# VH-VL binders against q9h9l3, part 287

Target 1, 176 residues: q9h9l3
Amino acid sequence: PRKMVAIDCEMVGTGPKGHVSSLARCSIVNYNGDVLYDEYILPPCHIVDYRTRWSGIRKQHMVNATPFKIARGQILKILTGKIVVGHAIHNDFKALQYFHPKSLTRDTSHIPPLNRKADCPENATMSLKHLTKKLLNRDIQVGKSGHSSVEDAQATMELYKLVEVEWEEHLARNPP
Key: E = the ipSAE of ESMFold2; O = the ipSAE of OpenDDE; V2 = 0.75 times the mean of E and O plus 0.25 times the DockQ between their complexes.

## First folded at step 13 (VH-VL)

Design M23 (framework fv_amlenetug; at its last look DockQ between E and O 0.84; V2 from the best seeds 0.00; counts 0 for: pae E 6.1 > 2)
Fold by ESMFold2-Fast, scan of step 13:
Structure M23 (fold): chain C 176 residues (1-176), chain A 120 residues (1-120), chain B 108 residues (1-108)
Amino acid sequence: as target 1 above (176 residues)
Amino acid sequence: EVQLLESGGGLVQTGGSLRLSCAASGFTFSNYAMTWVRQAPGKGLEWVSAITYDSDWTDYADSVKGRFTISRDNSQNTLYLQMNSLRAEDTAVYYCAKARLAVAGPFDYWGQGTLVTVSS
Amino acid sequence: EIVLTQSPGTLSLSPGERATLSCRASQSVYSRYLAWYQQKPGQAPRLLIYGASTRATGIPDRFSGSGSGTDFTLTISRLEPEDFAVYYCQQYYSSPETFGQGTKVEIK
């Protein structure tokens, strides 16, 4: 199987007035969409705002959550040396306090051919929900009880697979 | 139905080598970390070695470092343990076990075990 | 290396009684990384509890786990005949992964 994974993270608010985004859940799927990792993660700082409407995270999820340092080590074992696909993936890497090489990073919010297939401006940043509906005819992030990072990671991988051949050829000709 | 079947155990002399195999079925083998855990006669469990789902990371107990090598073939759903420079204290039943996660335990399914006897 | 010490070494009880098994770690183990296994003579170990308190698939509700830090407990609320076995705790928090020495639950 290809050494490619897709990631999606959920953040909660920490620090003054909950304005700092701290990692609280991470989901990683393989090329076929199988879940390799899906854990709630305990931030090192006190949670001020669970942001439940978007994150789906509640206080009960934190009781047995994996401490940040340990979760980060597990996640990095999966990401290191692999092509990592995500949507607006800079936010996920920032929450992980991790640098992933640009040559191995694929951000579905910045792939012009993908936007073109969705009849969207090539250089616009389109939401994962919009691209998934247009190209996969599937509704994700439904309701107001929070997003599923597993569902988001799976959708992200499927979206990338639609342009994988042409985008990998483009990157081979135009290395980042 | 998850099944793990160990093979390759037997009698071996001190200083000898042996290769254990574990045939997996009933789950997507390439998605999970795998481990070897041994149990000496009448004694408790001792973790020996682990390998991540994609073989990128391996780890070993101090007692076997430099002598044992864990590997896997995801195309054949098989886990291996190459044991070299065997010692009397390596005598044990060797269990193959599946981790719950791609890179970590705990171990949710176990094989029946294969006996390795090391004698002088 | 984190050393796990189980007590008692042997617990002699009758069916219907409550069993309480202890596991103490030489240094703090986050509860998320503590598991319990059951082993019957001639058989492979069976996962009972992981994350200190989460029952594995198919495990009866008479088995429960608790604890945090260095002190963990496995409780069997009402011993059934099939519960007489050796029980091991395991930490998967820090490499190398380690098991306790085991507690034998035997018929009185």
Scores: ipSAE 0.557, ipTM 0.839, lowest interface PAE 2.3, mean pLDDT 91
Fold by OpenDDE, look of step 14:
Structure M23 (fold): chain C 176 residues (1-176), chain A 120 residues (1-120), chain B 108 residues (1-108)
Amino acid sequence: as target 1 above (176 residues)
Amino acid sequence: EVQLLESGGGLVQTGGSLRLSCAASGFTFSNYAMTWVRQAPGKGLEWVSAITYDSDWTDYADSVKGRFTISRDNSQNTLYLQMNSLRAEDTAVYYCAKARLAVAGPFDYWGQGTLVTVSS
Amino acid sequence: EIVLTQSPGTLSLSPGERATLSCRASQSVYSRYLAWYQQKPGQAPRLLIYGASTRATGIPDRFSGSGSGTDFTLTISRLEPEDFAVYYCQQYYSSPETFGQGTKVEIK
């Protein structure tokens, strides 16, 4: 099996006026799309804004949520040493207070061949929802319940797989 | 249906070695952490060793550290426990236990166990 | 390591009665990482409760878990004949994972 996983995180607002993005859910899937990790996470600071419309996070999800420190440890055990695929993944890593090696990171929001395949400008930042619809003919992030991080992680992995061979060859020739 | 079947137990002399196996079926074996738990005759449960879904992390109880080695073959859906330098106090039923998550979690499924008897 | 101490050692009750089992941790354990198991003679343990209060699949609602910090409780609201067994608490909050010594629920 490939040492590759895809990650998607949901964040809530903490700090003054809820402007600090804090990890509240993390989902990790393997190359086949199987869920390896999916937990609600309790931020160390008081939640000011659940951002439910986007995050899907509600107060009830925090009742038995995994404390951030513990969750981070678990997640790092999964990510360490692997190729990690994500969309706008710098936000996920920031929320995790973890920085994965660039050489082992794949951000589907910054893969020109993927954009090209979707008939988008190569240097444009396209949303996961748009790429998923265009390339996978799948609707994600629909409804009023907010995002599903599992669904998003799975979509991200599937998108990457479309350009994996080409992109890996490119990276081999042009290491970051 | 999830099944865990331990094998490899038996009678061994002090200082000897045994290799336990646990054959898993009914779930995607490679997605879950696995654990060995043992139970001495008439005693309680004791955590022995654990391994993450991809073998990147292993851990051991102090009582077996340096003597036991946990490993897995995900292609064969099998968990192993190599036990060296066995002692009388290692006598127990050894259970294979499935974790709910890839790296940890409660044990939602258990095998029926295999008996290891260490004699002087 | 975190030591879990269960009490009482033995609980003698009759069918239909309420059983209350205690598990005390030597240090605080997040409820998210506390589990309860049932073991009958000659059988492997069975998961009853995880996350301190969540019933495992197929577990009757007469079983419930509660608690936080260092004090956790397993409650059997109305004992059935098949509930007489040994019960173990477990923490998987930190390594090494540890079990309580067990509480035997026996028929009076």
Scores: ipSAE 0.498, ipTM 0.843, lowest interface PAE 1.2, mean pLDDT 95
Fold by ESMFold2, look of step 14:
Structure M23 (fold): chain C 176 residues (1-176), chain A 120 residues (1-120), chain B 108 residues (1-108)
Amino acid sequence: as target 1 above (176 residues)
Amino acid sequence: EVQLLESGGGLVQTGGSLRLSCAASGFTFSNYAMTWVRQAPGKGLEWVSAITYDSDWTDYADSVKGRFTISRDNSQNTLYLQMNSLRAEDTAVYYCAKARLAVAGPFDYWGQGTLVTVSS
Amino acid sequence: EIVLTQSPGTLSLSPGERATLSCRASQSVYSRYLAWYQQKPGQAPRLLIYGASTRATGIPDRFSGSGSGTDFTLTISRLEPEDFAVYYCQQYYSSPETFGQGTKVEIK
């Protein structure tokens, strides 16, 4: 009954020494992997470290980027009331300065049945790249140019689908 | 080929009601916000109402709030505008417009419009 | 509500001339959330520019947009006969997503 989306964000370093992670790109896909949202986002503070090796964010991406406050409003219009799937999704919500209800949150880094399918310890936090390679036989985050949040959001949704029936039943019987 | 085709316009008396429809094709309708924009004869464009890709958010111009209701049927690729308590100032061509985003404009495709004439 | 005021109301020029159309906002609109449309008589509007400066698909490179904050500009570097029309700016930064009143570009 409730619609499901997957989200992935890329962050840059702001604040003292660039240690604060600030949102610089967000991608949201629907259940079928179609892109609902994909924008570069200008943090409200000066960017100290683009973190390009991991984020894929470069100076040119910020030239016409959507200001954070506006992007956040657009993103929350999509997320509100939805089951939101992500990988290590706490980091995405922190960067959005947003709390999503735990009962509507699915984190592929913390789903024991998914780890079991990957022949990994059930309580381990596995990388999206590793799970995707092992369970979907796909290589993501390839090369030196950083991650693609669209690619990562799509992979995250496909990973969740592998355990969706089992995990949704588990959560219905064991509300958070 | 993206197409938007409005229908349901016509002549109506003050206080009356009309329901406008917009049939969409050539794109994945359920991925995008949709909007109604109107243009009174000889006047400029006025944003009327918008609805997000999944209907979870709607918004209205103050001039129509409480009288108009936007809705969509994603299974039939159709946008609607229910117009109640019509006034002479509602006389306009009403355009259906597709937003580029799931929740907001800008509007990259427009229908040809349907004329609504409100007379007493 | 953000009010957009376009100037001039009418711009009378000949083919081949450069057209400069202005749009001023009553409150700051970040440069990405401003669009320009062209409308010819009897037709629906057509998106020209979005994000203040990004040309929509299929729009000739003689159309360009610039500006930030409250001041935005549409430039047509060399008017063609088909460019004589009414032009609207629109902000989609905050709801309602308001339009300017239009600038008519007419043949001198």
Scores: ipSAE 0.111, ipTM 0.694, lowest interface PAE 6.1, mean pLDDT 90
ESMFold2 (binder alone), look of step 14: mean pLDDT 94; pTM 0.951

Design M24 (framework fv_amlenetug)
Fold by ESMFold2-Fast, scan of step 13:
Structure M24 (fold): chain C 176 residues (1-176), chain A 120 residues (1-120), chain B 108 residues (1-108)
Amino acid sequence: as target 1 above (176 residues)
Amino acid sequence: EVQLLESGGGLVQTGGSLRLSCAASGFTFSNYAMTWVRQAPGKGLEWVSAISYDSDYTDYADSVKGRFTISRDNSQNTLYLQMNSLRAEDTAVYYCAKARIAVSGYFDYWGQGTLVTVSS
Amino acid sequence: EIVLTQSPGTLSLSPGERATLSCRASQSVSSRYLAWYQQKPGQAPRLLIYGASTRATGIPDRFSGSGSGTDFTLTISRLEPEDFAVYYCQQYYSSPETFGQGTKVEIK
């Protein structure tokens, strides 16, 4: 069996008016929710907006943060050849400047059976917070100090596990 | 308490083989990259090989590439180094060490080392 | 590969004195991809500092690290008898990980 990990990245704003999302933290957990990677990452561009309410990132976290190119190498060695689970994971891959094979990618924001279980329209994009509350009866991303990417990665893996058997069978019959 | 215990060292003839083992305890072995670092008698430290937490990535110093193979058994919490085509310059104390994940690492815990002596 | 050069090769000092050890990299290891280790005769190396300046757990505050780019320093503010040992710097910016040749801090 192919190994499976879940990823969640935090981005800060760089570029004009802070509108570019640059990787500033990455957390990766294994199937059981154990942390495999959790590092603050220093963007190569000037940070205009820390987006602290959502990212949880503050200026002090950039002290001793891993430079982007090195962090990217570390992260890609963990992801390569594995099934990677994430929520709206295209944003994480874009921030990593990385292509992961679609056949090995699982996006919990685009799994119709998961929305069905949450009593939501199958084609709607539901937030991680909403799905976690509905299906796991757990509150994540609480307070105003920013999100925990570890907590988000763990929740994402648990959500995927609820539909794993059904969804893997679907993918076997309907390869991406 | 984190502990790493090496074994398998000894005297071997040039061209021979040895397999080193490192028994790990006190941490979740399957979550960390592991490494072998060696030290020739009276000399400094030389990184030899590294393996990712899941065995999907391995790396080797140029001096041992093609002759040494690093592996691990996460169910037994054990790291291995298979050494083939041994040369006199491979004579060293071999340390097992716990590393950061993947491509770059510092080593926060070390074993006591096992001596490998290669002679004609 | 990145070559690390340590200086001096030997420091002969007395307990209570300050030790300053240098490590120079052949190319930039960025701001913080440098570690320092202590090794006593017959023992395994012990991590002292990582990230150029962060003390490892259990390391006394008399040990401090500084520097960035190519020039790094380990300082021991007041040598204790147990501090007489060989010290190694190590970069982990780029594979292969490399060590300096060591600085021996010996009793005068």
Scores: ipSAE 0.006, ipTM 0.518, lowest interface PAE 12.4, mean pLDDT 87

Design M25 (framework fv_amlenetug)
Fold by ESMFold2-Fast, scan of step 13:
Structure M25 (fold): chain C 176 residues (1-176), chain A 120 residues (1-120), chain B 108 residues (1-108)
Amino acid sequence: as target 1 above (176 residues)
Amino acid sequence: EVQLLESGGGLVQTGGSLRLSCAASGFKFSNYAMTWVRQAPGKGLEWVSAISYDSDYTDYADSVKGRFTISRDNSQNTLYLQMNSLRAEDTAVYYCAKARIAVAGPFDYWGQGTLVTVSS
Amino acid sequence: EIVLTQSPGTLSLSPGERATLSCRASQSVSSRYLAWYQQKPGQAPRLLIYGASTRATGIPDRFSGSGSGTDFTLTISRLEPEDFAVYYCQQYYSWPETFGQGTKVEIK
């Protein structure tokens, strides 16, 4: 396949009452699921809420984390000009303060054929956990220790590959 | 076992050209950035050039920019350095090295080097 | 360009002694992007430490790194005969990547 990667980011809460989502970890895998990037990232603002139940981020992960400015540069070198697959990916791009072209973006939370294969309403936004269980027979995001962004990125790529041929053909006929 | 084997070094005249190759094995070559670092006789290390895992990004030291071209063939697990308009100060052992990540990072494995001697 | 200055240029010590090597950057460098290499005569460099303080795979724990900002240190707690070599620091924080000029650790 053409240059295609999958991304999953973890965010922590910064700003008033921890309501701002700031990038704290990013994982990127290639088409085959091999890890190209996986780093803890130090937000430029004070962390108010680690959101550990979901992010898996703890204070110790920040001690030697990559500064946001540097991490962003590395991540954008991997993403720019490539087809980027993610789940609810607009949240990841927002945390990266990055605009990726719609024509090169694949969001597994908004692919009707994928929902159809999972016996879900085509226009509903299904969780990554639900789609992965239904279509790949795999349990991800289990327990209370937080999610693995590597496993989430890998699952996201595998989900996309289930509909890649038909969805790329659809996009060629109906450009974003 | 990670191995990097450089080849293509030798004696070349000032103004000449030379192409270095680095054959990689023991790791997923297409997932990592690669670099060339040189060392003149009795001198320290000088970074020369780097290329990202997919060839989308290349960087060069100012001393070689416009004269050297880094490239890679992921299907053959091989890194290249095309050196043009060679100068006496380009005389050095040229090392191939693997970065720890896809676009940058410290260099965790190195080849044994290949000597390039540029003379008039 | 960030210039890395290593000191001393030569460190003459006996086996069993502690070696302390300095690397100073002309600009602040995130500790995440500072590495140390060892090079023995006729051999390729070997990665010792990356991220200022993380030992590379297979590196003995007598090697340790520390520092932040502009001042970084490599410490060898008890020199072994095989540790007599040239040591280089490297920053990969800002383009272009640069190496220090090296510190030679030699037998007295």
Scores: ipSAE 0.508, ipTM 0.805, lowest interface PAE 2.5, mean pLDDT 90

Design M26 (framework fv_amlenetug; at its last fold request DockQ between E and O 0.66; V2 from the best seeds 0.00; counts 0 for: pae E 3.7 > 2)
Fold by ESMFold2, fold request of step 15:
Structure M26 (fold): chain C 176 residues (1-176), chain A 120 residues (1-120), chain B 108 residues (1-108)
Amino acid sequence: as target 1 above (176 residues)
Amino acid sequence: EVQLLESGGGLVQTGGSLRLSCAASGFTFSNYAMTWVRQAPGKGLEWVSSISYDSDWTDYADSVKGRFTISRDNSQNTLYLQMNSLRAEDTAVYYCAKARLAVAGYFDYWGQGTLVTVSS
Amino acid sequence: EIVLTQSPGTLSLSPGERATLSCRASQSVSSRYLAWYQQKPGQAPRLLIYGASTRATGIPDRFSGSGSGTDFTLTISRLEPEDFAVYYCQQYYSSPETFGQGTKVEIK
């Protein structure tokens, strides 16, 4: 059986007018929610907009941040060969400039049984905050500091566990 | 309190084998990369081998590739180094060290070392 | 692999003096992913500094680190008797992680 990890990333604005989303923090947890990786990451180009209200990233975090190339190498050593769980995980992989096999990818924003459990339409894309409050009775992304990628990765893993047996059986019957 | 305790060192003839152990406590062993670093008598520190938190990734110094095998048993919180085809230049104190991250990092905790002497 | 070269090999000083230890990398360690370790006679190494300049827990403020790119420095502002030891730099920027050959700080 394959090992499973959950990932969440925070992005800052780079490029013209800060429109490009560049990786500035990445957190990875194991099945039990233990933190395997949590680093601030320095984008290879100038940060135009820290997006602090949502990202939680401030200038001080970039002072000793891991350069993107090095962080990417460390992150991929953890992700390769694993079932990777995330929420809207395409954005995380895009920021990493990485494509994980679809058969090993689990996206809690697009799991019909999870939406059903939350009394949401099966085809709706629900926020991590909403699903977490509804199904785990927990408030995440609270306060003035922006999101915590550790907190979000842990919540994502807990959400997946609620439907893991059903969804893994579904995927076994319906290989991508 | 983090503790790392090496054992298994001793005197061995060239061409022989030894297996070193490092017993870990005081932290979640299965979340961190582990490393062997050696120090020949009167010499500096030399990285020998590292293993990721889940054993999926290992790496070795060129001087030991093909002769040494790093492994871990996360259920027993123990790091191992199997040393085969030993040479006189392998004589050293062998330290186990805990890395900060699951796959890499600086070494925030060290054991006290175990001496391996290879008689030529 | 990144080679670290420390200088001087030996630094002979008196207690109360300032010690300056150099570590030079064969290629840039641009994030200052450099650590310093102290090894006293008969003991295992212990972490002093990581991230080029951040003191590890319990390390006195007389120890400081600086540097960027290929050139890094450990400074001991005022040597105490317990500071006479061997000091190693280590890079953890790229695999394999490597050590410098050491600088011995000894009593003049």
Scores: ipSAE 0.373, ipTM 0.769, lowest interface PAE 3.7, mean pLDDT 90
Fold by ESMFold2-Fast, scan of step 13:
Structure M26 (fold): chain C 176 residues (1-176), chain A 120 residues (1-120), chain B 108 residues (1-108)
Amino acid sequence: as target 1 above (176 residues)
Amino acid sequence: EVQLLESGGGLVQTGGSLRLSCAASGFTFSNYAMTWVRQAPGKGLEWVSSISYDSDWTDYADSVKGRFTISRDNSQNTLYLQMNSLRAEDTAVYYCAKARLAVAGYFDYWGQGTLVTVSS
Amino acid sequence: EIVLTQSPGTLSLSPGERATLSCRASQSVSSRYLAWYQQKPGQAPRLLIYGASTRATGIPDRFSGSGSGTDFTLTISRLEPEDFAVYYCQQYYSSPETFGQGTKVEIK
């Protein structure tokens, strides 16, 4: 039996000139795409730049947001010991200040067979939006009001499922 | 409509065992943490045990560690509490409660409770 | 574990009066991790407020919560007959989740 989840995080800018990326929302879905976690998260540092065009985060979302340390504990209870799927997932783990074993990590931005199915160079880092349009014929991250981390996590899981059998076999023969 | 229905309570002798069940409906059971909370006659609420959505995480009150086991069957939408080595102080109404999240939270829905009476 | 102490133990009031219930934590609890429950005799607890001040669905405006750090308050602005019950605070900031011992609001 598979214990697999997909994650997508939204970050806001903190620190000097808003250049530090701090976790402000996290969405986690199960294998079937059902939402297991979706919370706005309050960074421990002052938010300088909401990055609303991409994050979808506004001041109103911070009013009842879960403090970072508490959210991190909740999220790690879901991720620990599971196969975790994400897109450019190193950014999510960095924002969570968390190390997840490479043997249990699946990054849809670094799966050569997935790029090949999308008629893209196997070693290129393609955006989630591009792969989702090419392979699932679905438009995500549309408009100017920011991305939905739920939508992104769901798309990421669906993309992984397209190559799951062949990629798991590859990893079994070539452990990370 | 969310509904939680407890069963399995009754009268048992000190040292005996009981298994409580909680049948859930009206929400996707497999996506939320579940909790048992008890209340002794005339006393306040006491958290007993919690289980995450996938059973990877369980936690217990110190008073029941080693004696009680929480479990769930997501295919049957049912939560369980196996109670062994029962003591008089375990006499209480046992409530099944739904957590707000997959692993934690406040309790947004509660069952009606089932009475467990342990003879001293 | 975080200990929650509620005061007073009993409030004897008449319908139409204001009830103010206190909950004090043994260590700081973020205001976002404090809930209040109402329980009537023979019934299960009912969620009233979570995040210290957010009313649960269907809870009347007369119920309000406030506070931060270690001091939290539940206010019932104008008691109605159905409000005479026991009220519990609960923290979900740190495991294990703990409840206060309860405040009984009874008719004079």
Scores: ipSAE 0.564, ipTM 0.830, lowest interface PAE 2.1, mean pLDDT 90
Fold by OpenDDE, fold request of step 15:
Structure M26 (fold): chain C 176 residues (1-176), chain A 120 residues (1-120), chain B 108 residues (1-108)
Amino acid sequence: as target 1 above (176 residues)
Amino acid sequence: EVQLLESGGGLVQTGGSLRLSCAASGFTFSNYAMTWVRQAPGKGLEWVSSISYDSDWTDYADSVKGRFTISRDNSQNTLYLQMNSLRAEDTAVYYCAKARLAVAGYFDYWGQGTLVTVSS
Amino acid sequence: EIVLTQSPGTLSLSPGERATLSCRASQSVSSRYLAWYQQKPGQAPRLLIYGASTRATGIPDRFSGSGSGTDFTLTISRLEPEDFAVYYCQQYYSSPETFGQGTKVEIK
């Protein structure tokens, strides 16, 4: 069995009018929820919108942040060859400018058995916050301070573990 | 309490081989990158090699690349350094150092070191 | 590689005095990836500062780190007898993770 990690990224707005989502924080945890990586990341372009209420990113976090290119290299060293679990993970990979093999990707926002377990429509896209509350009885992303990518990554991993056996069997029968 | 204990050092002839070990305890070994740093007698610190928490990534100083191999056994909480084709300039105290994270590069704990002497 | 140059090579001071150690990088280094170590004779190095300015656990507050870009500083506000040692800066911003050549703080 392959090693698994869970990832969650926070993005800020760059480019004209801040419409470009740029990586500003990345957190990676192992199967046990231990933090393997957690860094603030400096986008290559000027930040126009910190999106603080959602991202939790503030200007002070960028003062000594890791340049994107360096951070990307570090992150890829962790992700390569592993099963990567995330929620709406395509956004994280896009921000990383990295595309993990689909066969090694697990997106908790698109796992019908997980939704079923949460008494949600199987084909609905549920938020991480909702699933975490429903299935783990835990509150995440509380308040107005923005998300904690570590907390979100940990929650994502825990959610996946609830359906891991069933979903891995499904994927084995139905490779992406 | 975190402990790192190096072993395997000794006297070896030029061209010879030696295998160093570092026994780790007091932390979850398998979650952290590990590094070998050496110090020649009366000289400063020199990074030698690093290995990620799961061995998927390794890196080497140019001075040892192709000759040294870093590895680890997480089930035994042990870090290794296989040193081949040893040279006089490899003479040093070799320290194993724990990184703060799985791929991080600052070292919050160090072993006592083991001396490697390569005779000409 | 990023070369770290420390200065001075030797700093001769008396207990109670202020010590200022410099570490200059050949390239800009994110402050988050700069560390300082202390090494006493016959001992392994000990982490003092990481992230340029964060004291490691158990490190007295007389030790402080500062700097950004290419210039970093370790300051010992009031030297204690046990502070006379060699100090190394290290960057882990990019591979290879290089060290400065060290500054020896000795008793005047």
Scores: ipSAE 0.866, ipTM 0.937, lowest interface PAE 0.6, mean pLDDT 96
ESMFold2, look of step 14: ipSAE 0.351; ipTM 0.765
ESMFold2 (binder alone), look of step 14: mean pLDDT 92; pTM 0.932
OpenDDE, look of step 14: ipSAE 0.733; ipTM 0.902
ESMFold2, fold request of step 15: ipSAE 0.335, 0.330; ipTM 0.751, 0.748
ESMFold2 (binder alone), fold request of step 15: mean pLDDT 92, 92, 92; pTM 0.934, 0.938, 0.931
OpenDDE, fold request of step 15: ipSAE 0.864, 0.863; ipTM 0.936, 0.936

